# VH-VL binders against q8ixk2r445to577: the designs that were tried, part 19

Target 1, 133 residues: q8ixk2r445to577
Amino acid sequence: FFGMLQNKGLTDYCFDYNPPDENQIVGHQVILYLCHGMGQNQFFEYTSQKEIRYNTHQPEGCIAVEAGMDTLIMHLCEETAPENQKFILQEDGSLFHEQSKKCVQAARKESSDSFVPLLRDCTNSDHQKWFFK

## First folded at step 1 (VH-VL)

Design oc3 (framework fv_cosibelimab)
Fold by OpenDDE, second read of step 2:
Structure oc3 (fold): chain C 133 residues (1-133), chain A 121 residues (1-121), chain B 112 residues (1-112)
Amino acid sequence: as target 1 above (133 residues)
Amino acid sequence: EVQLVQSGAEVKKPGSSVKVSCKASGGTFSSYTISWVRQAPGQGLEWMGVIIPYFGKANYAQKFQGRVTITADESTSTAYMELSSLRSEDTAVYYCARGLEYSSSGYFDYWGQGTLVTVSS
Amino acid sequence: NFMLTQPHSVSESPGKTVTISCTRSSGSIARNYVQWYQQRPGSAPTTVIYEDNQRPSGVPDRFSGSIDSSSNSASLTISGLKTEDEADYYCQSYDSSTHYVVFGGGTKLTVL
């Protein structure tokens, strides 16, 4: 599945990635922004390797969680998906990170009016439900 | 039930163009890819190209670059394949196929019924 | 770029087991998933195996897929062969370097 990855609880917000340099796409945080579907910054793919790929650029990027962090950071995709890049998009809409055993939740960024996806303990909250649109 | 329904058979002269349609029903359109695969009489399957309807991005096999154009209309859930400068060697059954992934497995779960394109003088 | 090579034809009697090979010319066969499609005469292809060894709904468990890294090949195995299994079979994979879909040459299976 691919397209805009939209949150159920935080209505009309989608995964968004806008690196400052299109030729160097790694190392920045994935954020949430109003779903607009324009450009390439809201196009993601969930693969059979359990990756969430940002594949509109070459080389392709994959969302990863770095050790000790709760944010989603863009890394390069690898031939074999590393453990920190594996997610399970479940039928109920929950997005589960296998290594941390936590779920991706739409959250307000501290001291700002912006939103970001963060790893949190898994609940039945709609803010932890995601779907491709 | 997901179905891919293609347009009818075509008879074309060399040098002309053909445009085949593939309408998807019974499921989402924007979350999948559409590939075009052809098969000459008595020959194997040959991949021509793919489109991501949501993004409007298409990739083509090297053999067909500059001669094939794949497009999609999300409002009608229809993909199109246009092949120009037709030759007798282009005589084949052309299939559309739905793919679940763009950059990984790329396997096809549903196929159209095929469209016969005959190129003869 | 790589190619996938299949035997042109295989034949076997009903009730027996047949195996169709698919050899990748370069790169690891395990780098990308291999799929298998069945095409009966006068019909469109249908998926019988995806992601090396997964079976779609409606496909009998007589059909199975495997990967052999030592020979850099994939295999489709059909046990308890039935007359209805007579068809052409194609393997397919993905070339990450070109983003091309690659098909094998196809194998004609005749049930004797």
Scores: ipSAE 0.105, ipTM 0.748, lowest interface PAE 2.7, mean pLDDT 93
Fold by ESMFold2-Fast, scan of step 1:
Structure oc3 (fold): chain C 133 residues (1-133), chain A 121 residues (1-121), chain B 112 residues (1-112)
Amino acid sequence: as target 1 above (133 residues)
Amino acid sequence: EVQLVQSGAEVKKPGSSVKVSCKASGGTFSSYTISWVRQAPGQGLEWMGVIIPYFGKANYAQKFQGRVTITADESTSTAYMELSSLRSEDTAVYYCARGLEYSSSGYFDYWGQGTLVTVSS
Amino acid sequence: NFMLTQPHSVSESPGKTVTISCTRSSGSIARNYVQWYQQRPGSAPTTVIYEDNQRPSGVPDRFSGSIDSSSNSASLTISGLKTEDEADYYCQSYDSSTHYVVFGGGTKLTVL
């Protein structure tokens, strides 16, 4: 799949990666923002290895969750996907992170009015349902 | 509480540019979008474009691409719309309108009071 | 890349019910939310309905919104019509594929 990864519960919010430094594409948190279709920061690829790739810049970035964390961070893609970079997009729209056994949820970021994708216990909430448009 | 306050009326000559401001108060500026919508006398509402201040990115209606520039200054919570190469048919009231970040249905919850721009020779 | 079409004008007597339609030219009306704005002469628009059928605080329950997929249209219904309801009404949607805001042409409501 290629496209914008949109949240069912937050109707027009999409995965977004807009690193503040153009020379440092890895290490920053993935955020949610209004789906705008303006440029490449909202275009992701879901691969056969169950990666969510950011192909806007080279080398390619892959979304990962570090051990003990609940935030989604951009990391360097590897030839063989490590377990912390694997997400299963399920039939009900849930995005399941295999290594942690948790689901990606649209959540409000602390101390701001911004939204971010976070790992949470899996529920049937529309805030945990995603689709490529 | 929440207000969008726009700059005052302008009278401009054909071929010139106009820059209208929209100052937001109440809430965190970077979590909202600001659209610009114009209305010619006796006519309907026409969307011109939007700025997403958090990203510093703007999107424009095709009709205005190349003539309109929308910017934002987060430090002053002010959005700007600059329209160049003015023609008499650009005579209109120009509104800014706020889109709430967590309700991105295209819903505008607050509107500025409007700025009349008159283009005449 | 779609248009929203409204009747240019509607009129009705006080106390009656009026319905204003908003028809989408391409794609399903149900795909994106529809808002309705009221504008009196010399004033900025104000919201009477958002997200298809929701009312902002302060808007009386005489105002309601609905979606009809079979006619591909949204409707604003105003019951118990009052002279204060005289205004222009605009429907508005959002095209999630182009990220364009789309307004209908507007409907002038006369209460006589």
Scores: ipSAE 0.006, ipTM 0.529, lowest interface PAE 13.1, mean pLDDT 84

Design oc4 (framework fv_cosibelimab)
Fold by ESMFold2-Fast, scan of step 1:
Structure oc4 (fold): chain C 133 residues (1-133), chain A 120 residues (1-120), chain B 112 residues (1-112)
Amino acid sequence: as target 1 above (133 residues)
Amino acid sequence: EVQLVQSGAEVKKPGSSVKVSCKASGGTFSSYTISWVRQAPGQGLEWMGVIIPYFGKANYAQKFQGRVTITADESTSTAYMELSSLRSEDTAVYYCARDTGYSYGWFDPWGQGTLVTVSS
Amino acid sequence: NFMLTQPHSVSESPGKTVTISCTRSSGSIARNYVQWYQQRPGSAPTTVIYEDNQRPSGVPDRFSGSIDSSSNSASLTISGLKTEDEADYYCQSYDSSTHYVVFGGGTKLTVL
């Protein structure tokens, strides 16, 4: 699957990654931003290794969640995907992070009007349902 | 660091076409978009359109639809803006700018600008 | 579609604080990010604020951006005003319904 990873509940918003320095793509939080339909910073690849890759830039980034955290952070991709970089996109649209046993949910960032994907206990909420467009 | 270098100034007759180039260096050309913005003497900034080299797709402001064509050549890391059916009111400095991209319109860097003069 | 409205000009003395507004005519100002550009005569614009309130490296902390949903506007604030701040300032956002980039009309800042 390739494309813009859009939320079913927060219908105008897509996964978005825009590092402050294009030569240093690692270490920043993945956000949600209005879907523009033109790819670029919203273009992701879901791989056979269950990675969500940001492959518009070189080097390629892979979304990860560090132990004890609920934020999605960009890391370097590995030859063999580590467990913290594996997300299972289920048939119902849930994006399940197996290592933490939590689901990716569209959420408002604390003290902000901006939105971010966060790990939350899995529910049947439309804010936890994602699809490629 | 990305740099954008534009072609030199042009003088054109009404009814003709002009094609301005914008050569990028640094970064990965397909990883960003290039917008074109013009500024008539003493006037504000006016967005003309954008090209997304990765997809080979362009989008244009309504005012310029039918007259402007924006293209990109990834092999030379160069974007082009062609404006046809030139009128005297098209006299302006034309800028290319890199969209650094949460969405369209975060422009950094800008090209140095190309003055296009349309006179009879 | 929407328009961004800026005052045509503002002026203030050196050392003081000036604020330039950018008001969105329809839809929420908070819906799309706002950028601010500085342009001196004969030069290309440069970014002073991106994504509502972020500063590029090299831009002094005297420059700040904010969003006010109650007035449906974005603001650029320049404190400790210096003569070199004299320039035209443009706000800019994105219209997700048309996929168009929208610029404000520009504000001429005079430092006297």
Scores: ipSAE 0.007, ipTM 0.602, lowest interface PAE 9.6, mean pLDDT 85

Design oc5 (framework fv_cosibelimab)
Fold by ESMFold2-Fast, scan of step 1:
Structure oc5 (fold): chain C 133 residues (1-133), chain A 121 residues (1-121), chain B 112 residues (1-112)
Amino acid sequence: as target 1 above (133 residues)
Amino acid sequence: EVQLVQSGAEVKKPGSSVKVSCKASGGTFSSYTISWVRQAPGQGLEWMGVIIPYFGKANYAQKFQGRVTITADESTSTAYMELSSLRSEDTAVYYCAREGDYYGSYAFDIWGQGTLVTVSS
Amino acid sequence: NFMLTQPHSVSESPGKTVTISCTRSSGSIARNYVQWYQQRPGSAPTTVIYEDNQRPSGVPDRFSGSIDSSSNSASLTISGLKTEDEADYYCQSYDSSTHYVVFGGGTKLTVL
């Protein structure tokens, strides 16, 4: 399934990825921005390998969490999904990162009005609930 | 630089259909969204719908659902807007507009020149 | 569902400052970004402000945008008014519930 990955608690915000250089799509943080309903930089695919893919550019990007970090970073997709790129979208809307045993949460970036998805201990918070729209 | 070039003016009879094209000249639009906006003579701007060409996904304003179809051909970098069951009230200039690199805020950075569609008996 | 309401017309003398309002009927104006477009007779619209208060390259700094949560409105302010500023101005946002782009009704600016 695919679409804009929207947060239940931070109601109008969606996963967003717009790399500063179109020729270098990896290594930058995934952010949250106002949902525009049109896809583009907010269009993601959840795959059978539990990947969250960004298919707007080639090569295809896959969201990952680097060791020791809590931020979601864009990596290149691999033929077989590595563990750091696997997220379980649970029935309650939680995005569970299997390798770290943490959940993706919408959070305000310190000292700014911008928002980012971060790994946090799993709770029943609506800020940890996501759905494709 | 990329420009959006639209097809020429059309005169149509009531009950017919019109299909307006919007071609990205000097580049591609596959990864960008293309919206269609119309303006009746002396009236304001009215949003009709949008398509993401790469995904073939379209969304339409409620007023136009059932009468409008927005499509795209990635191989020619061309978006199309087809409006059926034309009425005199559909007489308007039809614009295509591209959402730019503004993090999904619906900010249109490039507009087509407009296509006048006249519906008369 | 919401509407954006603009005054039908505003007028001011050259060199002065004019402000055009855009009021959201329901939900906070700050919930979604607001853009402003300028349309001269016979021409396609052009963007003068995007994302509430940003200017595209080539737009002079006498154009500015702002958001006022207390009045639930966005405003376009044009200082040092020039005759070439005569145009229709449209505010635009989007509705997260419907995923529709919403335009204001437009304001005709006359410089006299």
Scores: ipSAE 0.006, ipTM 0.541, lowest interface PAE 12.4, mean pLDDT 84
Fold by OpenDDE, second read of step 2:
Structure oc5 (fold): chain C 133 residues (1-133), chain A 121 residues (1-121), chain B 112 residues (1-112)
Amino acid sequence: as target 1 above (133 residues)
Amino acid sequence: EVQLVQSGAEVKKPGSSVKVSCKASGGTFSSYTISWVRQAPGQGLEWMGVIIPYFGKANYAQKFQGRVTITADESTSTAYMELSSLRSEDTAVYYCAREGDYYGSYAFDIWGQGTLVTVSS
Amino acid sequence: NFMLTQPHSVSESPGKTVTISCTRSSGSIARNYVQWYQQRPGSAPTTVIYEDNQRPSGVPDRFSGSIDSSSNSASLTISGLKTEDEADYYCQSYDSSTHYVVFGGGTKLTVL
């Protein structure tokens, strides 16, 4: 699967990554932004290694969850995907992080118009449902 | 068990101000939004405004703008609603309500017990 | 801006099924999620449905929510009606244009 990773509950919002430095793409948090289908910030790939890969830049980035955190941070992809970079996109749309055993949920950030994906206990909420578009 | 506990009933004169508190117990506070909803006697629920405690950012319904102030103290896990220039029509039970972990929907999952505010000359 | 309109009252006998409607005046009812709250006399509201059709823990499966785009309305359905279900019920949604929470006018449910 590849393209925009869109949330079902938070209508018209997609995974978005826009590092301040194009030459240093790691270490920043993935956010949610209105799906626009333009540029490179909203295109991700779900790989056979269960990575969510940001492959519009070189070197390629992979979404990771750091120890003790609930945010999604961009790391460099590795030849063998580390445990903290493995996700399962299930048939029901849930995005499951294997290591934490939590689900990715759309959440409000600093304002009512700003959102981020966060790890939360898995529920039936549409805010935990995702699909590629 | 997460609960919202509100301050006690108030009796106020017209033109005065009232400040109602809402304390969260048994759980997290800063990561959720707190809304204030009032209900006049025999009437329905009316949304007044909302605050994000962690950021201290509040939004108000147009009807109450300039007259209502919603604040939060993270250190005490307490939200406040202050309503000024009170009128008889402001007589109501005032509720605080926490938005559930369903950001973007404003689905409330926990409610305070309510605070009766009576405005009478 | 939009309003949510509910019937003022509904009544039904125990064991039967009752449906309470909530009609949105403008915009699509499916654009923003609808919640339902139960308020028994002298008590604070409690959530019985969120995100159109989800039940919080502790809410019996007799309670269900649905959306009908053709009528631009949401519905709360209570099956196997019990005397304890007698209460006021409010629908609620969110207006993304104003960022306001919007409540319906409420419906009084009487169990005969």
Scores: ipSAE 0.017, ipTM 0.665, lowest interface PAE 6.9, mean pLDDT 91

Design oc6 (framework fv_cosibelimab)
Fold by ESMFold2-Fast, scan of step 1:
Formats: C-alpha cells, structure tokens, sequence
Structure oc6 (fold): chain C 133 residues (1-133), chain A 123 residues (1-123), chain B 112 residues (1-112)
C-alpha cells in the first residue's frame, strides 16, 4: 500500500511528516495534520517488512517508536527492519506495534489543540483505525 | 533556486487535446509536488490537479476527472498536463506551480510558478 | 465542498491601509491554512502570505495576514499602500474533505 495514512475516528487527519531542514530528515516526531492530498509530507508506503516508509527524500525514512516512549519518530530505514520500525496493519484497520503489543492511536498532544499518533493499549476505538487513501 | 519554465502558446481545434510542459531546474525534482492551475480570460484561478513525481501519483479536481492527465518525466525534470476533448471554454492560461510547506503546520503553498501557457481553442 | 468569497474590487489612496477579506462558506476558516497570492496583469501569481500570516523572503512587512473565526474569514492587510501594490489578490485554502485546492474569486486592488 502507499498513499495517505488516514484516521477513521479523526476523519480529516492523516500521518504527516516534513522536517524543517532538508539536511536533517530524521529525528523529529510524526504528527497528524488535516489531509490535503498533495503528497510529500503525507505520502507513505507500507512495505512487506511492515515498515511505514517516507520516501520523498533520500535517504529514505522509516517511522519508528522512540526508545522508551510512546511517540513515533522518523528514523533511517535499515536493510532488515528492526522491531521498533514494524507495524502490523490489520484487516480491521488497527496499526499494531508487535514489540510493545500496543496500537497506534490518534491523540491530542498535551497542552495543545494539535494531534499526534501515539502508542496506547489496543481498543476497538475508531481513533485506532487507519487506512491508506 | 528553483525555476519552472513552460512550453509556448498553442491554438487547438475543438475535440482535440493539448499537452503543456513544465520544466524544473534547481533542487531535487523527484521531491517536488507540481500543481496545475488555469485562468480563463478575465477570470480567476482554477485548480486542476497535482502530481508527486517520485511515485508518479496524480490527483485531479472533480471537474477535470476523465479529461486531464498529469505526468512527470524525472529524466528531463519535466511535468506535463494533458487536457483532452477540448472545448472553447477551455481557452485559458495554464500554470504549473511547485508546492512547499513547513514542518510544524504541514500545509501546502505554491511558492514557485511557471510563466503560464496560453491555450486557445477555436474553430 | 466550500467556497472562498472575496470582494470583487477595493481601492484606496497611496500611504493608506487596505484590507481584503476571504470568507469560507462552510466549515471553519481556521480548519485549514490560508495563503495569499498577488498577480499583476500579464504575470504569473506570486505568494505574499502563506500559512495565514507568514511572509516569504522579499515580501515587505507592509503585507500581513490574519484569521477571524467569528466572521469565518481570513484577511490580507496592506499598509503604506504604494502604486506597485496594484494587482489582483487571491486567497487559497484546502478542503480536507475532498483533498482539493480552493481559490477565492480574486480582488482587484486599485491604488488611486
């Protein structure tokens, strides 16, 4: 799959990533932003290794779980995907992080009106359901 | 510095098709998002569609679906907009524009525009 | 899905301030960022404001943008008007429901 990774519960929100500096493409938090369909920052590829790749720039980035945290950040892709970069997109739309046994949920960022994807205990909430558009 | 240079003016018959080119220089073409906007004489700006060259993926405004095709050739750093089944009301200046945005907001804006290509459709 | 409505024309004297509005017909104006483009006759548009209130390099501080949720409108304000500010001005936003770019109808600014 490839395209915009959109949330079922926050129907207008998509995974979004575009670092402020083209020479520092990794290390920043992945956010959720209003879907615009214009590509670049919202265009991701779901691979057979269960990676979510950001392919707009070279080198390619892969969404990873930040060490010891519940946040998702951009990291360099590796030839063999490490466990913190593997997400299982299930038939019901759940995006399951096998290493932590948690699901990616659309969540409000603390102390703001912005949204981010975070790892949370898996539920049947529409805020944990994702699809490529 | 990024620049977009478009092909020259064209005169077409109703029922034919036109293909306008937009050649980019500067920056990494595959990382661009190129949008197409037209403007009929004396009228406002109308969005037609967009392409992400890296994936060859295009998205079109509902009004133009079925008649417009936007493509890109990375080897020549050129985007194309082809409009078929031309009618007299398709007479307009056609622009290509590159989009950019900042990280925190994630929004899209057209920061570099081509000079425009006049397409006249007449019998 | 929604329209952006601008006045067809505005005019003002050199040195004064003018404000051009851009009203969203449905959904909140604050839901999506608003850009503003300047187009002189025979020329391609250029960006004067992006992301509601940001200025590209080279655009003078006389140009500013704002959002007013109570009127569901964005505004472009140009202070210290100069004759070279005469142009058509277009607002632009995104419809996140359709994933479409939406332009306002444009405003012709005359500096008398």
Amino acid sequence: as target 1 above (133 residues)
Amino acid sequence: EVQLVQSGAEVKKPGSSVKVSCKASGGTFSSYTISWVRQAPGQGLEWMGVIIPYFGKANYAQKFQGRVTITADESTSTAYMELSSLRSEDTAVYYCARVSYDFWSGPYYMDVWGQGTLVTVSS
Amino acid sequence: NFMLTQPHSVSESPGKTVTISCTRSSGSIARNYVQWYQQRPGSAPTTVIYEDNQRPSGVPDRFSGSIDSSSNSASLTISGLKTEDEADYYCQSYDSSTHYVVFGGGTKLTVL
Scores: ipSAE 0.007, ipTM 0.577, lowest interface PAE 11.3, mean pLDDT 84

Design oc7 (framework fv_cosibelimab)
Fold by ESMFold2-Fast, scan of step 1:
Structure oc7 (fold): chain C 133 residues (1-133), chain A 120 residues (1-120), chain B 112 residues (1-112)
Amino acid sequence: as target 1 above (133 residues)
Amino acid sequence: EVQLVQSGAEVKKPGSSVKVSCKASGGTFSSYTISWVRQAPGQGLEWMGVIIPYFGKANYAQKFQGRVTITADESTSTAYMELSSLRSEDTAVYYCARAYSDSYGRFDYWGQGTLVTVSS
Amino acid sequence: NFMLTQPHSVSESPGKTVTISCTRSSGSIARNYVQWYQQRPGSAPTTVIYEDNQRPSGVPDRFSGSIDSSSNSASLTISGLKTEDEADYYCQSYDSSTHYVVFGGGTKLTVL
């Protein structure tokens, strides 16, 4: 699967990663942004290793969640995917992070009008349902 | 090192077409978008459109739809902007600008500009 | 469809601080990142601020960016003003509804 990772509940919003510097494309938070249908910063690949890969820039990045955190951060992809980079895209559209036992949810960012994907307890909410477009 | 090098100045007659090139060096061409932005004498910056080489997809500002075509040749790392049915008010410096993302339009490198003069 | 409005010109003395505003006509300024470009006469624009408040390598600490949701504006602030800062400054954002890049009208900074 590849394409723009769109939220079912926040229908207009997609996973978005715009690295601030071409020399350092990893280490920053993945956000949600209005889907523009043009790929690029919203183009992701779901791999057989359960990675959500960002390969628009070099080197390729893989979405990860650090222990005890709930934010999705871009890390360098590894030859063998570490546990913090593994997400199960389920048939119902849930994106399950195995290491934390939590689901990716579209959520409002703490002190702004912007949105971000965060790990939350799994529910049957449309805000936790994702699909590639 | 990243550099955008544009083709030279052109003088065109009303009703004709012009095609400006922008050759990118450094970085992976398909990882970036190339926008075209023009500036009429003494005026501000005006966005014309963008090409996403990886997808072969272009988007154009409403004002230029039907008159502008932006293309890319990945084998030569070159983007092109063709503007047809030229009018005197199309006289401007045309810039190509590179961005990581078309959603944010963050331009990190700009070409040197190409002056297009439309006169009788 | 929104517009970004900047003052046509601002003037200030060397060593002082100047602030250039960029106001969004509809929708929240915080909805989309704002960039700031500097253009000296005869030159292509260069980026001085990206993603609201980030500085590219080589841009001095005197340049800073901010967002104010209350006034629906972004601001470029230049402290310790130098004569070499004299230029046109453009803010720029993205319109998610049209998928267009939007530029402000530009502000001419004169260092008197």
Scores: ipSAE 0.007, ipTM 0.551, lowest interface PAE 12.0, mean pLDDT 85

Design oc8 (framework fv_cosibelimab)
Fold by ESMFold2-Fast, scan of step 1:
Structure oc8 (fold): chain C 133 residues (1-133), chain A 121 residues (1-121), chain B 112 residues (1-112)
Amino acid sequence: as target 1 above (133 residues)
Amino acid sequence: EVQLVQSGAEVKKPGSSVKVSCKASGGTFSSYTISWVRQAPGQGLEWMGVIIPYFGKANYAQKFQGRVTITADESTSTAYMELSSLRSEDTAVYYCARDIGYEYGSYFDLWGQGTLVTVSS
Amino acid sequence: NFMLTQPHSVSESPGKTVTISCTRSSGSIARNYVQWYQQRPGSAPTTVIYEDNQRPSGVPDRFSGSIDSSSNSASLTISGLKTEDEADYYCQSYDSSTHYVVFGGGTKLTVL
């Protein structure tokens, strides 16, 4: 799959990554922003290794979750995907993070109107349902 | 390398309107979110509004409601800011800027060169 | 709605360190990212700090940003001052309640 990763519950919001510049693509949190479908910050590839890749610039970025954390951070992709970079896009639209056994949920950033994807216990909430547009 | 190039200086009479253009060179314009910021002589930066081309939506600062219209033309990769009912207080340099992450970051990573609009009788 | 307040001017000698504050009048300064822009006479602004403390490529490490929740302020610190640092500096954030971009009033830095 290629395209925008849109949330079913938080309608019109998509995975978004705005790195400092094209040469500094790692270390920052993945966010949710209004889906516009153009340019490079919202274009992601879901791979057969269960990675969510940001492959707009080199080196390629892969979404990961650090041990003990709930935020999605951009890391460098590896030839063989490590466990912290594997997400299973299930038939019901849930995005399951294998290493933590949690699901990606659209959530409000602390005390603001901005939104971010966070790991949460898996539920049947539409805020945990994703699809490629 | 992407650049924002603005139209040239304007001299306008009170009560008239001015329309400033901002052309994106290089890259695809429809991926841009463009904010407009003005600066009166010797004064600070003042945000006027933003256009989100994908949604066809513009948001404006309270001070400019009813007088400003921000539009975008994808075919020419150009954003426009039109300000009506001009007063001498509207004399300023007007900037367009690429607005990364409007509604949560609003980082202006690329600025146009500015357009001086002088309002005098 | 909120305001961002900066000192109108600061001055310091070459080689010294200067700090410019940006105080938010209501709501937490940490709620929304703060950017810092440098503007020299006759020029458009350029970014020196984004997302509170990040430097764009090409900005020297003498420039740093920080947030202090106790004073509800952001700060831009410039160490090893050079004459080329003379400029106006503006902080900027975003107001979630109005959906407005908010600029500070600007600070004129003089390097004596």
Scores: ipSAE 0.007, ipTM 0.545, lowest interface PAE 10.4, mean pLDDT 84
Fold by OpenDDE, second read of step 2:
Structure oc8 (fold): chain C 133 residues (1-133), chain A 121 residues (1-121), chain B 112 residues (1-112)
Amino acid sequence: as target 1 above (133 residues)
Amino acid sequence: EVQLVQSGAEVKKPGSSVKVSCKASGGTFSSYTISWVRQAPGQGLEWMGVIIPYFGKANYAQKFQGRVTITADESTSTAYMELSSLRSEDTAVYYCARDIGYEYGSYFDLWGQGTLVTVSS
Amino acid sequence: NFMLTQPHSVSESPGKTVTISCTRSSGSIARNYVQWYQQRPGSAPTTVIYEDNQRPSGVPDRFSGSIDSSSNSASLTISGLKTEDEADYYCQSYDSSTHYVVFGGGTKLTVL
């Protein structure tokens, strides 16, 4: 699967990644933004290694969850996907992080009008449902 | 199975304060949002406020601003609701509830058993 | 700010279908999700519908939710009414302008 990764509950919002430096694409947080399909910021790929790849730049980035964190951070992809970069996109639309056993949920960023994907206990909320468009 | 367990019934005098606790058993408390809802005898449900433990951020209904304080202790997975300057009209069952999607589509998927607070002289 | 208005009471015989309305006073009813809670006498509320028309695990498919933009209202429909369905039902939504959670006044359902 590839394209825009859109949330069901937070209508018209998609995964978005826009690093401040195109030559330093890792270490920043993935956010949610209105789905627009423009540029390279909203193109992601779900791979057979269970990665969510940001492959519009070289080297390729993969979404990871760092120890003790609930945010999605861009890391470099590896030949063998590390455990903290493995996600399962379930049939029901839930995006499950294997290592933390949490689900990715659309959430409001603190003190901001912006939204971000965060790891939360898995529920049946539409805000934890995702689909590629 | 995740549950919310509240503290026991309270009897208070007018002008005093009450602090009700809500302990979450199971799950990741820091990932929760906890709302407080009360219900006077024979009346409907009334939203009081909410706290996001991870941020320590609380929001209150206008009616209770300045009189209610909602806090959370992540180390004990417990949320608290303190209501001051109690009046007879504050007599009610107070519920805590887990709020899913606060600020972008809130609903409550888990409820405490309720705490009766009686205010009488 | 908006209010959610429900009928005070509704009644119906077992096996029949009953509908409880929830009308939003201002703003579009579809702007934010509507939830429904059931409260039996002496018990805490339980969720029967969330996000307009979704059922939590354990809630029978006799319960359904819908939105009608033309009347700016949400509806809870209970088919095949059972005695155990006798309870108070509350609709609930969210006000993005105030960040308040808003409840309806509640509806008492009596099974005749």
Scores: ipSAE 0.024, ipTM 0.664, lowest interface PAE 6.4, mean pLDDT 92

